# Designs tried in a protein design chat: VH-VL binders against Nucleolar MIF4G domain-containing protein 1 (NOM1). Part 31

Target 1, 198 residues: Nucleolar MIF4G domain-containing protein 1 (NOM1), of Homo sapiens (Human) (q5c9z4r362to559)
Amino acid sequence: KKHVKGLLNRLSEPNMASISGQLEELYMAHSRKDMNDTLTSALMGACVTASAMPSRLMMEHVLLVSILHHTVGIEVGAHFLEAVVRKFDAIYKYGSEGKECDNLFTVIAHLYNFHVVQSLLIFDILKKLIGTFTEKDIELILLMLKNVGFSLRKDDALSLKELITEAQTKASGAGSEFQDQTRIRFMLETMLALKNND
Short names: E, the ipSAE of ESMFold2; O, the ipSAE of OpenDDE; V2, 0.75 times the mean of E and O plus 0.25 times the DockQ between their complexes.

## First folded at step 17 (VH-VL; framework fv_temelimab)

Design f5 (from y5 with heavy chain Y32H, light chain H30Y; at its last look DockQ between E and O 0.84; V2 from the best seeds 0.00; counts 0 for: grease 19.2 > 18.9, SAP .517 > .496)
Fold by OpenDDE, look of step 17:
Structure f5 (fold): chain C 198 residues (1-198), chain A 119 residues (1-119), chain B 106 residues (1-106)
Amino acid sequence: as target 1 above (198 residues)
Amino acid sequence: QVQLVQSGAEVKKPGSSVKVSCKASGGTFDTHAMHWVRQAPGQGLEWIGRIIPIFDIANYNQKFKGRATITADKSTSTAYMELSSLRSEDTAVYYCARDRLYGNSFDIWGQGTLVTVSS
Amino acid sequence: QIQLTQSPSSLSASVGDRVTITCSASQSIYYMYWYQQKPGKAPKAWIYYASSLESGVPSRFSGSGSGTDYTLTISSLQPEDFATYYCQQYYRYPLTFGGGTKVEIK
């Protein structure tokens, strides 16, 4: 545990190969279950914080997961994703005063960026958020689009178009429920901008 | 070890409904997508839909035109597939299958449930 | 929907033969999956990410391909390999399977 945490604390782009290699060695020396538990715990501790995690640092952590996902085995990414999804659902439903929810959602975004999960999951989640259409949902949608909007457009323009239509419909009926329409407008503008760009 | 155990064979009349269950044991349930796939006698595999229990997200093959309903009970780790307005062509073995990682292979399958639709 | 066309639909081969099964997608996809199914049994995951073998799958099996064309190969067919193989895409809804390739004993 201490060793894994130490490796993550030193994680950076220049030493990504070295760190991933060392973790691979640990996977060879220990049970995969123990390593998955240890690594996931360490990653959750690093990525799920009350404050917003720096974007570059977040990307590096999720990139590491992706690397191990492809080198050690898909159970690495799967185990981490399960923890992320479970924690995200809990925080999303019951609330948090910090940025934990945002950080977790960003993790999911980057898991898509680094090909651990496919676009279908992202679109399904976004559709779900559009369905509930709360202020927090809009915030999360914007966060996802910020991180993977162009990738989604490139990967599935049709699904993006459908998503926009649903968002517009929800927005048109939600005028009285929001004190400030600025975020809704910004979300729609962002979506449309993505749609219109290749 | 994770196992999926499905409900027993069903014989139904045309126009009726059938509800097949799939109970997971030996692992997590709510964080895994559960798919339903059917196979008519001597035919290939056909995807019906899926559910992600933790998010309560369900997706369907539009071929079934709303006849299929997929649900999940997290408290019992059981997924359900209900198919209404049954037709003779719905006669098939119905499988539940767990998605290993969202958008990945179905690594664990139920034993299958034969649904026979006949007048 | 994305249509997956497998070829051939069936083939007869002998133990020791090299067997090649192809799966063509109607559009480019990222991940192709393969399943093995024996009569009266549920399908088994066999290959994921187009070329990665599932646990327990013998090394005589291999997968390759990208874009629209994918292939499953058995370098030397063994008695336990006689089965039906299906390709599957998870790129777009609805998820779809190939028509299957039945590998029969000659």
Scores: ipSAE 0.910, ipTM 0.948, lowest interface PAE 0.5, mean pLDDT 95
Fold by ESMFold2, look of step 17:
Structure f5 (fold): chain C 198 residues (1-198), chain A 119 residues (1-119), chain B 106 residues (1-106)
Amino acid sequence: as target 1 above (198 residues)
Amino acid sequence: QVQLVQSGAEVKKPGSSVKVSCKASGGTFDTHAMHWVRQAPGQGLEWIGRIIPIFDIANYNQKFKGRATITADKSTSTAYMELSSLRSEDTAVYYCARDRLYGNSFDIWGQGTLVTVSS
Amino acid sequence: QIQLTQSPSSLSASVGDRVTITCSASQSIYYMYWYQQKPGKAPKAWIYYASSLESGVPSRFSGSGSGTDYTLTISSLQPEDFATYYCQQYYRYPLTFGGGTKVEIK
């Protein structure tokens, strides 16, 4: 356990290949379940509990997951995704710390960018957020679009167009229930820019 | 060692409904996608839909528009597929299947439930 | 919706033969998935990400392809490989399967 934490604490872009290689060796020497439990626990501790973690370092941690997912086995990504999704759901439903919820949502965005999950999941989540359409939901939609918007357009421009239509419809019906409509307008502008390749 | 155990075979009359259950044991349920796939006798596989129980998100093949309902009970780790307005063409084996990544292969399948629709 | 056209629909081959099954998508997709189904049994996941073998799948199986055209190859057919093989896309709703390829051992 302490060795895995030490490797993660050293992780950076220049040493990614060395760190991933050492973790691959640990996977070969230990049970997959023990390694997945240990790695997921350490990653969740590094990415979720510390608001001071730099955005680039979070991305590098998720990239490490993607590397091991593809070199060791898909159970690596599946185990980590399960923990992320469960924690995100819990935090989203109860009292949001803002930053922790945003960090977990950003981890999901990176998992998509690094090919652990596919665009269908991202569109499903975005469509649900558009359906509930709270102020927190608007901020989460904006966060996702900023991280993966162009990737979504490249992968499935038609679904992005449908998403924009749903958002426009919802925004038209929602005017009086929001105290600041600037964020709704920015969301729609961001979506249209993505559609138009702006 | 996760298992998916489905309810037993059913014989139904045209116009009725059927509800097939799929109980997960030996592992996590709500954070995985659960799919329903059917196979008519001597034919190929046809996707009906999926549910992601933790998010309560369900998606359906539009071929079954208005007739299929997929639900999940997290407390019993059981998914359900209900098909209404049954026709003889709905005679098939109905499978539930798990997907851990919301976009990868279905790694665990139930044993299948034969639904026979006859007058 | 994305149609998957599998070819051939059936084949008979001798033990030791090289067998190739093709799957063509009506539009470009990201990854192809393959399943093996024995008579009277549920399908089993066989190949994911177009080319990666599920655990327990013999190394005589391989997958390849990208875009619209994908293949499953058995380098040296064995008697236990008698089954129907299905390709599947998970790129867009509705998820779809190919029509299947029934492999018979002579």
Scores: ipSAE 0.795, ipTM 0.893, lowest interface PAE 1.2, mean pLDDT 88
ESMFold2 (binder alone), look of step 17: mean pLDDT 92; pTM 0.938

Design f6 (from y5 with heavy chain S105N; at its last look DockQ between E and O 0.95; V2 from the best seeds 0.88)
Fold by OpenDDE, look of step 17:
Structure f6 (fold): chain C 198 residues (1-198), chain A 119 residues (1-119), chain B 106 residues (1-106)
Amino acid sequence: as target 1 above (198 residues)
Amino acid sequence: QVQLVQSGAEVKKPGSSVKVSCKASGGTFDTYAMHWVRQAPGQGLEWIGRIIPIFDIANYNQKFKGRATITADKSTSTAYMELSSLRSEDTAVYYCARDRLYGNNFDIWGQGTLVTVSS
Amino acid sequence: QIQLTQSPSSLSASVGDRVTITCSASQSIHYMYWYQQKPGKAPKAWIYYASSLESGVPSRFSGSGSGTDYTLTISSLQPEDFATYYCQQYYRYPLTFGGGTKVEIK
C-alpha cells in the first residue's frame, strides 16, 4: 500500500512509463485481486477529494489506469471503474459539500478519453442527466462537455445531435424552475458549438 | 466465481408476455451492465437491450418497438427481461450476459432460457 | 444499425488446418469482439479489443483488424475448436452480431 501510494505521489508525465512499469512488476509479484484493491484504493484517495483536483494531475492518474488496463488486464480498469461509479452514484444521490462529485465525473470523462470506456456510456449518462435536468445536472453536463466534448463530436456526431435536441426540449420547459437560466443557455451554446465544429 | 443463473423454460401463447430472470452470484451486480441476447432455433445472436442497474439506465433495440422491458433488482442481484405481445418468431433461447466496462465484451453468460411461443 | 457480415457462413476443415474467419462492418468501428458457441451451450467470450484473447483461449487463436475489417484465425485447428464463431460490435446501438461462422469437421 505504501509503495503504491508512493508511486502515485510521484506520478507525472515524464515518469509515467517508469511508474506504470513498476506497477506492472507489482502485479506480477502479487495477486491481481490484492493489487486491484490496493491500486483502486490509492487512486480513489488521490482523485476523490473535497477540492477540485488539478486537471493535469487527474488526467495523469486516469492515464495510468488506462495504461495498466491495456498492459496488465481489463480487470484493472474494470475494478477502478466500479469503485468510481459506485462512489459517484452515492455522492450524486445524497450530495456533498465539496468537489467529490465533479472529480468522480471527471474521472469518468477521462476513462473515455483514454479508451477504457466507450462513448455510448457517456451519452447514456448525459441523457440521464438531461432527463432529470437539475442545476447540478447542468453543471455535470458542462463538466463532461468541457473534458470530452470534441471527442464525443468526433466519435458520434449523430448522438450529439440527438442529445442537443433533448437538451433544447428540456430547456424550453424549465423556465420557471431555474432562478438563473444563464447556465442553461451556456450549456446549449456549448453543445451547439461542438456540433458545428468538426 | 461469478455465475448467472436464469429462470426455467417457458411456453407461452401468442399475445401473452414472458418475464425471464437472471440472478448473479459470486460477485457484484449493480455496477455491471447486464445485456439480454436471444437466439432463435438454428439462427444467430440478436441483442435485445441492456441495463446498468446502478444508474438505472436501460437501452433497447428498437426492433422490439417497446415490447421489451429490462429491469434490475439490486437487492437480489437479479435482472429481468419482459417481452410482451409475444409472437411465434419470438421463440428463442434468451441469454443474459454481463459487461464489466459498459462497452466491452460479454464475459459471462447465463445458461439460457428457452421461450416457446405457440398457439 | 451497424451490420456485421461474416465470411464464410460455414466451412469444413480438418484437424491441423489453418482457419480464417472474416467479419466486415458496414461502418468503421473501434473494436470487434468474438465469441465461440457450441451446440446447446451459451456463447463464450473469445476475443476482445479485436486481438486480445480471453483467459483460457488457446494461443492458436488470434484476432486482427481495424476499421471495418476484422479477422479471427486458428493457426492449427483442434478437435475442440469445432463450433460456431460470432463477431460483435459495441460501437453503436443497437449492438449487433455477425451471422456466425460454423466450423465443421471435414
Scores: ipSAE 0.912, ipTM 0.951, lowest interface PAE 0.6, mean pLDDT 95
Fold by ESMFold2, look of step 17:
Structure f6 (fold): chain C 198 residues (1-198), chain A 119 residues (1-119), chain B 106 residues (1-106)
Amino acid sequence: as target 1 above (198 residues)
Amino acid sequence: QVQLVQSGAEVKKPGSSVKVSCKASGGTFDTYAMHWVRQAPGQGLEWIGRIIPIFDIANYNQKFKGRATITADKSTSTAYMELSSLRSEDTAVYYCARDRLYGNNFDIWGQGTLVTVSS
Amino acid sequence: QIQLTQSPSSLSASVGDRVTITCSASQSIHYMYWYQQKPGKAPKAWIYYASSLESGVPSRFSGSGSGTDYTLTISSLQPEDFATYYCQQYYRYPLTFGGGTKVEIK
């Protein structure tokens, strides 16, 4: 178990192939349940912190998951995704003072970017956030669009257009209930830029 | 190992409704997607919809959105599919199926529930 | 929305034959999924990500393709391969299946 954490502590783009190869060997030598538990625990500890994780470092950790998901088996991604989703739900519902929620949501974004989950999940989550339309929801929508907006347009421009329409309708109806209209305006500008290839 | 056990066969009259249950045992329920798929006698597979219990998100095939309701009870690890305004062409075997990546194949299926709609 | 056209709808072949089933999507998709169904039983997951075999699937099965055109191949047909095979897309709602290919052993 300490060996897996050591490998993750050294992870970087230049050594990705070496570290993934060593983890594949460990998967062949040990039970998949133990390896999945150990790897997921170590990744959650590295990626889900109170402080914002550097963007490149986050991407490298999620890319490792994607590599193992495709070379070892989909249970790697499924086990990690289950932990991410469960933790995100808990923090989203009951709050936290740190950046754990943002970090978890960014992990989901990169799981999409690296082909562990598909765009249908991302649109489903975004539509739900638009439906509830709290200040935190707007922050999470912006965070997701920052990380995957171009990919979503490329994958399904029609669903993106429908999402924007829903957001515009929600924003017009919610304008008097929000103290700060600047974040709503910025969200709409970001969405329109994605629609128009800006 | 995870198993999906569905409720028993039902015979219904046109215009009534049916609610099929799908209980998951031996594993996690709420973080996976649960799909409903039906198969009319001698026919292919038709997707009805799905639910992701942890997010409380459901999606429906437009063909069924006005008649189908998919729900989940996390405390009993049970998903439900209710189909209203039944007609003879709704006669089919109804399956539940699990999808643990929200966009992958359905890796575990229930045994199926035959719903027969006849007068 | 995305129509999957599966060919042939049925076939009859001898043990040892190479069998090819095609599935054509009405638009490009990322991945094709395949299921095997025997009479009176629920479908079983067979191939995911177009080419990856599910656990327990014999190596005589393979999947290939990208974009709109996908193929399931059985390199040497065995008697236990009698079944109907369905392709499925998970790229757009509603999720759709091909019409199925019934494989019968002569």
Scores: ipSAE 0.808, ipTM 0.896, lowest interface PAE 1.0, mean pLDDT 88
ESMFold2 (binder alone), look of step 17: mean pLDDT 91; pTM 0.936

## First folded at step 18 (VH-VL; framework fv_temelimab)

Design e1 (from z4 with light chain S52R; at its last fold request DockQ between E and O 0.91; V2 from the best seeds 0.89)
Fold by ESMFold2, fold request of step 20:
Structure e1 (fold): chain C 198 residues (1-198), chain A 119 residues (1-119), chain B 106 residues (1-106)
Amino acid sequence: as target 1 above (198 residues)
Amino acid sequence: QVQLVQSGAEVKKPGSSVKVSCKASGGTFDTYAMHWVRQAPGQGLEWIGRIIPIFDIANYNQKFKGRATITADKSTSTAYMELSSLRSEDTAVYYCARDRLYGNTFDIWGQGTLVTVSS
Amino acid sequence: QIQLTQSPSSLSASVGDRVTITCSASQSIHYMYWYQQKPGKAPKAWIYYASRLESGVPSRFSGSGSGTDYTLTISSLQPEDFATYYCQQYYRYPLTFGGGTKVEIK
């Protein structure tokens, strides 16, 4: 347990191969359940903080998950994903004054970037957020598009078009609130820019 | 050990509906996707839809949209698939299947539920 | 929707034969998935990410391909391999399966 946490504390792009190799050896020496529990707990502790995590550091942690997912087994990604999704749902529903929700949502974005989950999940979540259409939802939509918008267009331009249509329909029925209208317009402009490949 | 246990076989008349249950045991339920797939006698596999219970997100094969309803009860770890306006071509074995990654193979399948539609 | 065309729809082969099943997608996809099904049983996950064997799958099975064209190969057919094999895509809704390839005793 403490060895895994130590390895994660030192993780960086230059030592990624060394750290992942050491973790792979630990997976061979211990039960997969114990390793998955330990790794997930340590990653959640590193990534789920009240402060915004630097983009590069977040990517490195999720890239490590993807490497082990592909070299050790898909149980690595599945175990981590379950924890991320459960924590995100709890924080989204009950609130947090920190950046924990944004950090968890960014982890989901990078799980897509690194091929642990597919674009269908991302579109499903985005469609759900468009359906509820709160100020928080609009900011989460913008966060996701910032991280993976071009990848989504490359993967599934049709679903992106459908998403934009749903967003336009929802926005036309949303009424008028000064703060919300500015961010709603920005969201629609961002989506249209992605569709049109500026 | 995780298992998916489905409700028993049913015989239905045309125009009626059927609701098949799928109970998960031995693990968490709400964070995995649950799929429904059917197989008519002597034929291949056909995807009906999926649900992700924690997000309450369901997706349907358009062929069944309007007739199929997929739901989940997190308190009992049970997924349901209801198919309405039944007709003879709906006679099939209906499977539930688990997907831990929202985009990989279905790693655990229920035993199947035979639904027979006859007048 | 993405159509998956499996070939052949059925084949007869002897124990020890090399068997190749193809699956062609109507558009490029990221990964093909494969299932084995015995009569009266639920399908079993067999190959994921086009080429990775599920736990317990014998090493005589292999998968390959990318884009639109994928294969499942059995290097030396064994009696327990007589089954129907399905390919599946998880790239677009609706999820679709190939029509299946039934492998029978010659």
Scores: ipSAE 0.824, ipTM 0.903, lowest interface PAE 1.0, mean pLDDT 89
Fold by OpenDDE, fold request of step 20:
Structure e1 (fold): chain C 198 residues (1-198), chain A 119 residues (1-119), chain B 106 residues (1-106)
Amino acid sequence: as target 1 above (198 residues)
Amino acid sequence: QVQLVQSGAEVKKPGSSVKVSCKASGGTFDTYAMHWVRQAPGQGLEWIGRIIPIFDIANYNQKFKGRATITADKSTSTAYMELSSLRSEDTAVYYCARDRLYGNTFDIWGQGTLVTVSS
Amino acid sequence: QIQLTQSPSSLSASVGDRVTITCSASQSIHYMYWYQQKPGKAPKAWIYYASRLESGVPSRFSGSGSGTDYTLTISSLQPEDFATYYCQQYYRYPLTFGGGTKVEIK
């Protein structure tokens, strides 16, 4: 545990290969279950903070997961993802005073960016958020689009189009419930910009 | 370690409904994606839909939309697939299958539940 | 929906034979997944990410392909390999399976 935490604390782009290699060696020396637990715990501790995690640092952590996911086994990514979504769901439902929710959601975004999860999951989550359509949901949608919008457009333009339609429909029906509709408009504009991007 | 145990065989009349259960044991449940796949006698596999219990997200094959309802009870680690307006063509073995990455291999399958629809 | 066409639908082979099963998608997908199913049993995950073998799958199995065309190969068919193999895509809804390839003993 201490060793894994130490490796993560030193994680950077230049030493990514070295650190991933060392972690792979640990996976060879220990049970995968124990390593998955240890690694996930350490990653959650690093990524789920009250303050917004620096974008670069977040990407590096999730990239590490992706590397191990593709080299050690998919159980690495799966175990981490399960912890992430569990924590996200809890915080989403019960609230948080910090940026934990955003950090977790960003993790999910980058898990897609680094090919641990597919676009279908992202679209499903976005559709769910459009369905509930709260101020928080709008912010999360914007956060996701900020991180993976172009990728979604490239992967599945049709689903993006459908998503936009759903968002527009929801906005037209629920807009009166919002005192400030600027974020809704911004969300829709962002979606449309993505759709129309070549 | 984790296994999926499905409910027993069902015999139903046309027009009726059937609800098949799939209980996960030996592990977690809420963070899985649970898929439902059926296989008619001597035929191939057909995807019905899936649920992600943690997010309460369900997706359906449009072929079954309106007739199939997939639900999950996190407290009992059980997923359900209800199929209404049963037809003879719905006679099949129904499988639940786990997906841990919400877009990857179905790594664990239930033992299957035979649903027979006959007059 | 994405149609997956497996070829052949069935084949007869002898122990030791090289067996090749193809799966063609109606459109480009990221990865193909393969399952093995024996009579009266649930399918078993066999290959993921087009070329990665599931745990416990013998090394005589291999998967390859990209885009629309994917292949499952058994370098030397063994008695326990006689089964039906299905390809599957998880790229678009609805998820779809190939029609299956039944590998029978000659």
Scores: ipSAE 0.939, ipTM 0.963, lowest interface PAE 0.5, mean pLDDT 96
ESMFold2, look of step 18: ipSAE 0.818; ipTM 0.901
ESMFold2 (binder alone), look of step 18: mean pLDDT 92; pTM 0.944
OpenDDE, look of step 18: ipSAE 0.925; ipTM 0.956
ESMFold2, look of step 19: ipSAE 0.813; ipTM 0.900
ESMFold2 (binder alone), look of step 19: mean pLDDT 92; pTM 0.945
OpenDDE, look of step 19: ipSAE 0.924; ipTM 0.955
ESMFold2, fold request of step 20: ipSAE 0.772, 0.813; ipTM 0.880, 0.898
ESMFold2 (binder alone), fold request of step 20: mean pLDDT 91, 92, 92; pTM 0.935, 0.943, 0.938
OpenDDE, fold request of step 20: ipSAE 0.938, 0.939; ipTM 0.962, 0.963

Design e2 (from y5 with heavy chain I108V; at its last look DockQ between E and O 0.88; V2 from the best seeds 0.87)
Fold by OpenDDE, look of step 18:
Structure e2 (fold): chain C 198 residues (1-198), chain A 119 residues (1-119), chain B 106 residues (1-106)
Amino acid sequence: as target 1 above (198 residues)
Amino acid sequence: QVQLVQSGAEVKKPGSSVKVSCKASGGTFDTYAMHWVRQAPGQGLEWIGRIIPIFDIANYNQKFKGRATITADKSTSTAYMELSSLRSEDTAVYYCARDRLYGNSFDVWGQGTLVTVSS
Amino acid sequence: QIQLTQSPSSLSASVGDRVTITCSASQSIHYMYWYQQKPGKAPKAWIYYASSLESGVPSRFSGSGSGTDYTLTISSLQPEDFATYYCQQYYRYPLTFGGGTKVEIK
């Protein structure tokens, strides 16, 4: 555990290959289960913080997961994703005063960016959030679009179009539930900009 | 090891409904996507839909035009597939199957449930 | 929906033969998945990410391809390999399978 944490603490783009290699060696020396537990725990500790994690640092951590996912095995990414999804669900349902939810959601975004998960999952989550359509949902939708909007457009323009239609429909009927319509308008504008490839 | 155990064979009349269950054991349930796939006698595989229990997100093949309903009970680690307005063409073996990453191969399958629709 | 066309639909081969199954998608996809199914049994995951073998799959199996064209190859057919193989895409809803390729003993 201490060794893994040490490696993550030194994680940077220039030493990514070295660190991933060392982790691979650990996977060879230990059980997959133990390593997955240890690595996931360390990653969750690093990525799920009360403060917003720096974007570059977050990307590096998720990139590391992606590398190990493709070199060691898909169980690496799956185990981490499971932890992320479980924690996200808990925080999303019960709330948090910090940025834990945002950090977790950003992790999911980058798991897509680095090909651990496919666009279908992202669209499904976004549709779910549009369905509930709360202030927090709008915030999360915007966060996701900020991180992967162009990628989604590239991968599945039709699904994006459908998503926009759903969002517009929800927005048109939710005026009374929102004190401030600014974020909704911004979300729709962002979606439309992506659709139009602006 | 993870296993999926499905409910027993069903014989139904046209116009009726069938609800097949799939119970997971030996691992987590709520964080994995559960798919439903059917196979008519001597035919290929057809995807019906899937659910992510933890998010309660379900997606369906539009071919079924709302006749299929997929649900999950996290407390019992059981997924369900209900198909209404049954017709003879719905006669098939129905499988539940788990995927690992919400977008990867179905790595664990149930044993299948034969649903026969006949007058 | 994305159509997956497998070729051939069936083939007869002998033990030791090289067997090649193709799957063509109606549009470009990121990954193809393969399953093996024996009579009266549920399908088994066989290949993921187009070329990665599932655990327990013999090394005589291989997968390749990108874009719209994918291939499953058995370098030397063994008795236990006689089965039906399906390709599958997880790129767009609805998820779809190929029509299957039945590998029979000659």
Scores: ipSAE 0.925, ipTM 0.955, lowest interface PAE 0.5, mean pLDDT 95
Fold by ESMFold2, look of step 18:
Structure e2 (fold): chain C 198 residues (1-198), chain A 119 residues (1-119), chain B 106 residues (1-106)
Amino acid sequence: as target 1 above (198 residues)
Amino acid sequence: QVQLVQSGAEVKKPGSSVKVSCKASGGTFDTYAMHWVRQAPGQGLEWIGRIIPIFDIANYNQKFKGRATITADKSTSTAYMELSSLRSEDTAVYYCARDRLYGNSFDVWGQGTLVTVSS
Amino acid sequence: QIQLTQSPSSLSASVGDRVTITCSASQSIHYMYWYQQKPGKAPKAWIYYASSLESGVPSRFSGSGSGTDYTLTISSLQPEDFATYYCQQYYRYPLTFGGGTKVEIK
């Protein structure tokens, strides 16, 4: 446990290969379940905070998960993803005082960018948020597009176009529900910029 | 060690409906995707749809949209697939299958449920 | 809908033979997945990410390919390898499988 936390505390892009190598050795010396539990717990503690986590630090932690997912086994990514989505669901449904929800959603974005989950999941989540269309949902949509919008376009431009159409339709029907339409307009502008970014 | 246990075989008349259950035991249910796949006798595999229970998101093969309904009960760790307006061509073994990453191989499969549609 | 065309639909081979199964997608995809199915049993995940072996899969199996063309190879066929193999894409809805390749004893 303390060794894993120590390795995570030292994690940076230049030492990623060394840190991941040492964690691979620990996976060989201990049970997969114990290592997955320990690593996930440490990563959740580091990434899921009330304050916004520095973007580079979060990316480095999720990149480590992706490396181990591909070198040790997909159980690494699956175990971590389970914890992330369960915590995100709880925080999204019951609210949070800080940035925990945003941090968890950003972790999901990085898991996509680093090839642990695929674009179909991201589009499914975005379609769900467009369907419920609350102010928090719009903020989460913008957060996701900020982190993965270009990748989504490269992976599936047609699905992005369909998503934009759904957003436009929903925005037309929801005009009176918002005090002003600045966030909705920004969301639609962001989506159109992504669609037309060629 | 997750196991998926499906409901027993059913014989149905054309025009009726069937609802097949898939109970997950020995592990997590709601944070993974559950897929439904069928296999007609002597034939290949055909994807019907999937559900991600924690997000309450379901996706369907358009071939079955309008006839298939996939649901989940998180309190009992059970997924369901209901197929309506049955025809003889719907005779198949129906499998549920787990996908841990929402985009990877189906690593755990149920034992299959034979649904026979005949007059 | 992405169509997956497997070739051959069936083959007969002797123990020790090298066997190659192909799967062609109607459009470019990122990853191919492969399943092994024995009669009367549910399919088993076999190869993921086009070339990575599932846990417990013998090293005589390999997967390769990119874009539209993917292969599963058995370097030295063993008696337990006689089964039907399916390719599968998870790139676009609806998810689709190839028609299967039945590997039989010659």
Scores: ipSAE 0.800, ipTM 0.893, lowest interface PAE 1.1, mean pLDDT 88
ESMFold2 (binder alone), look of step 18: mean pLDDT 91; pTM 0.942

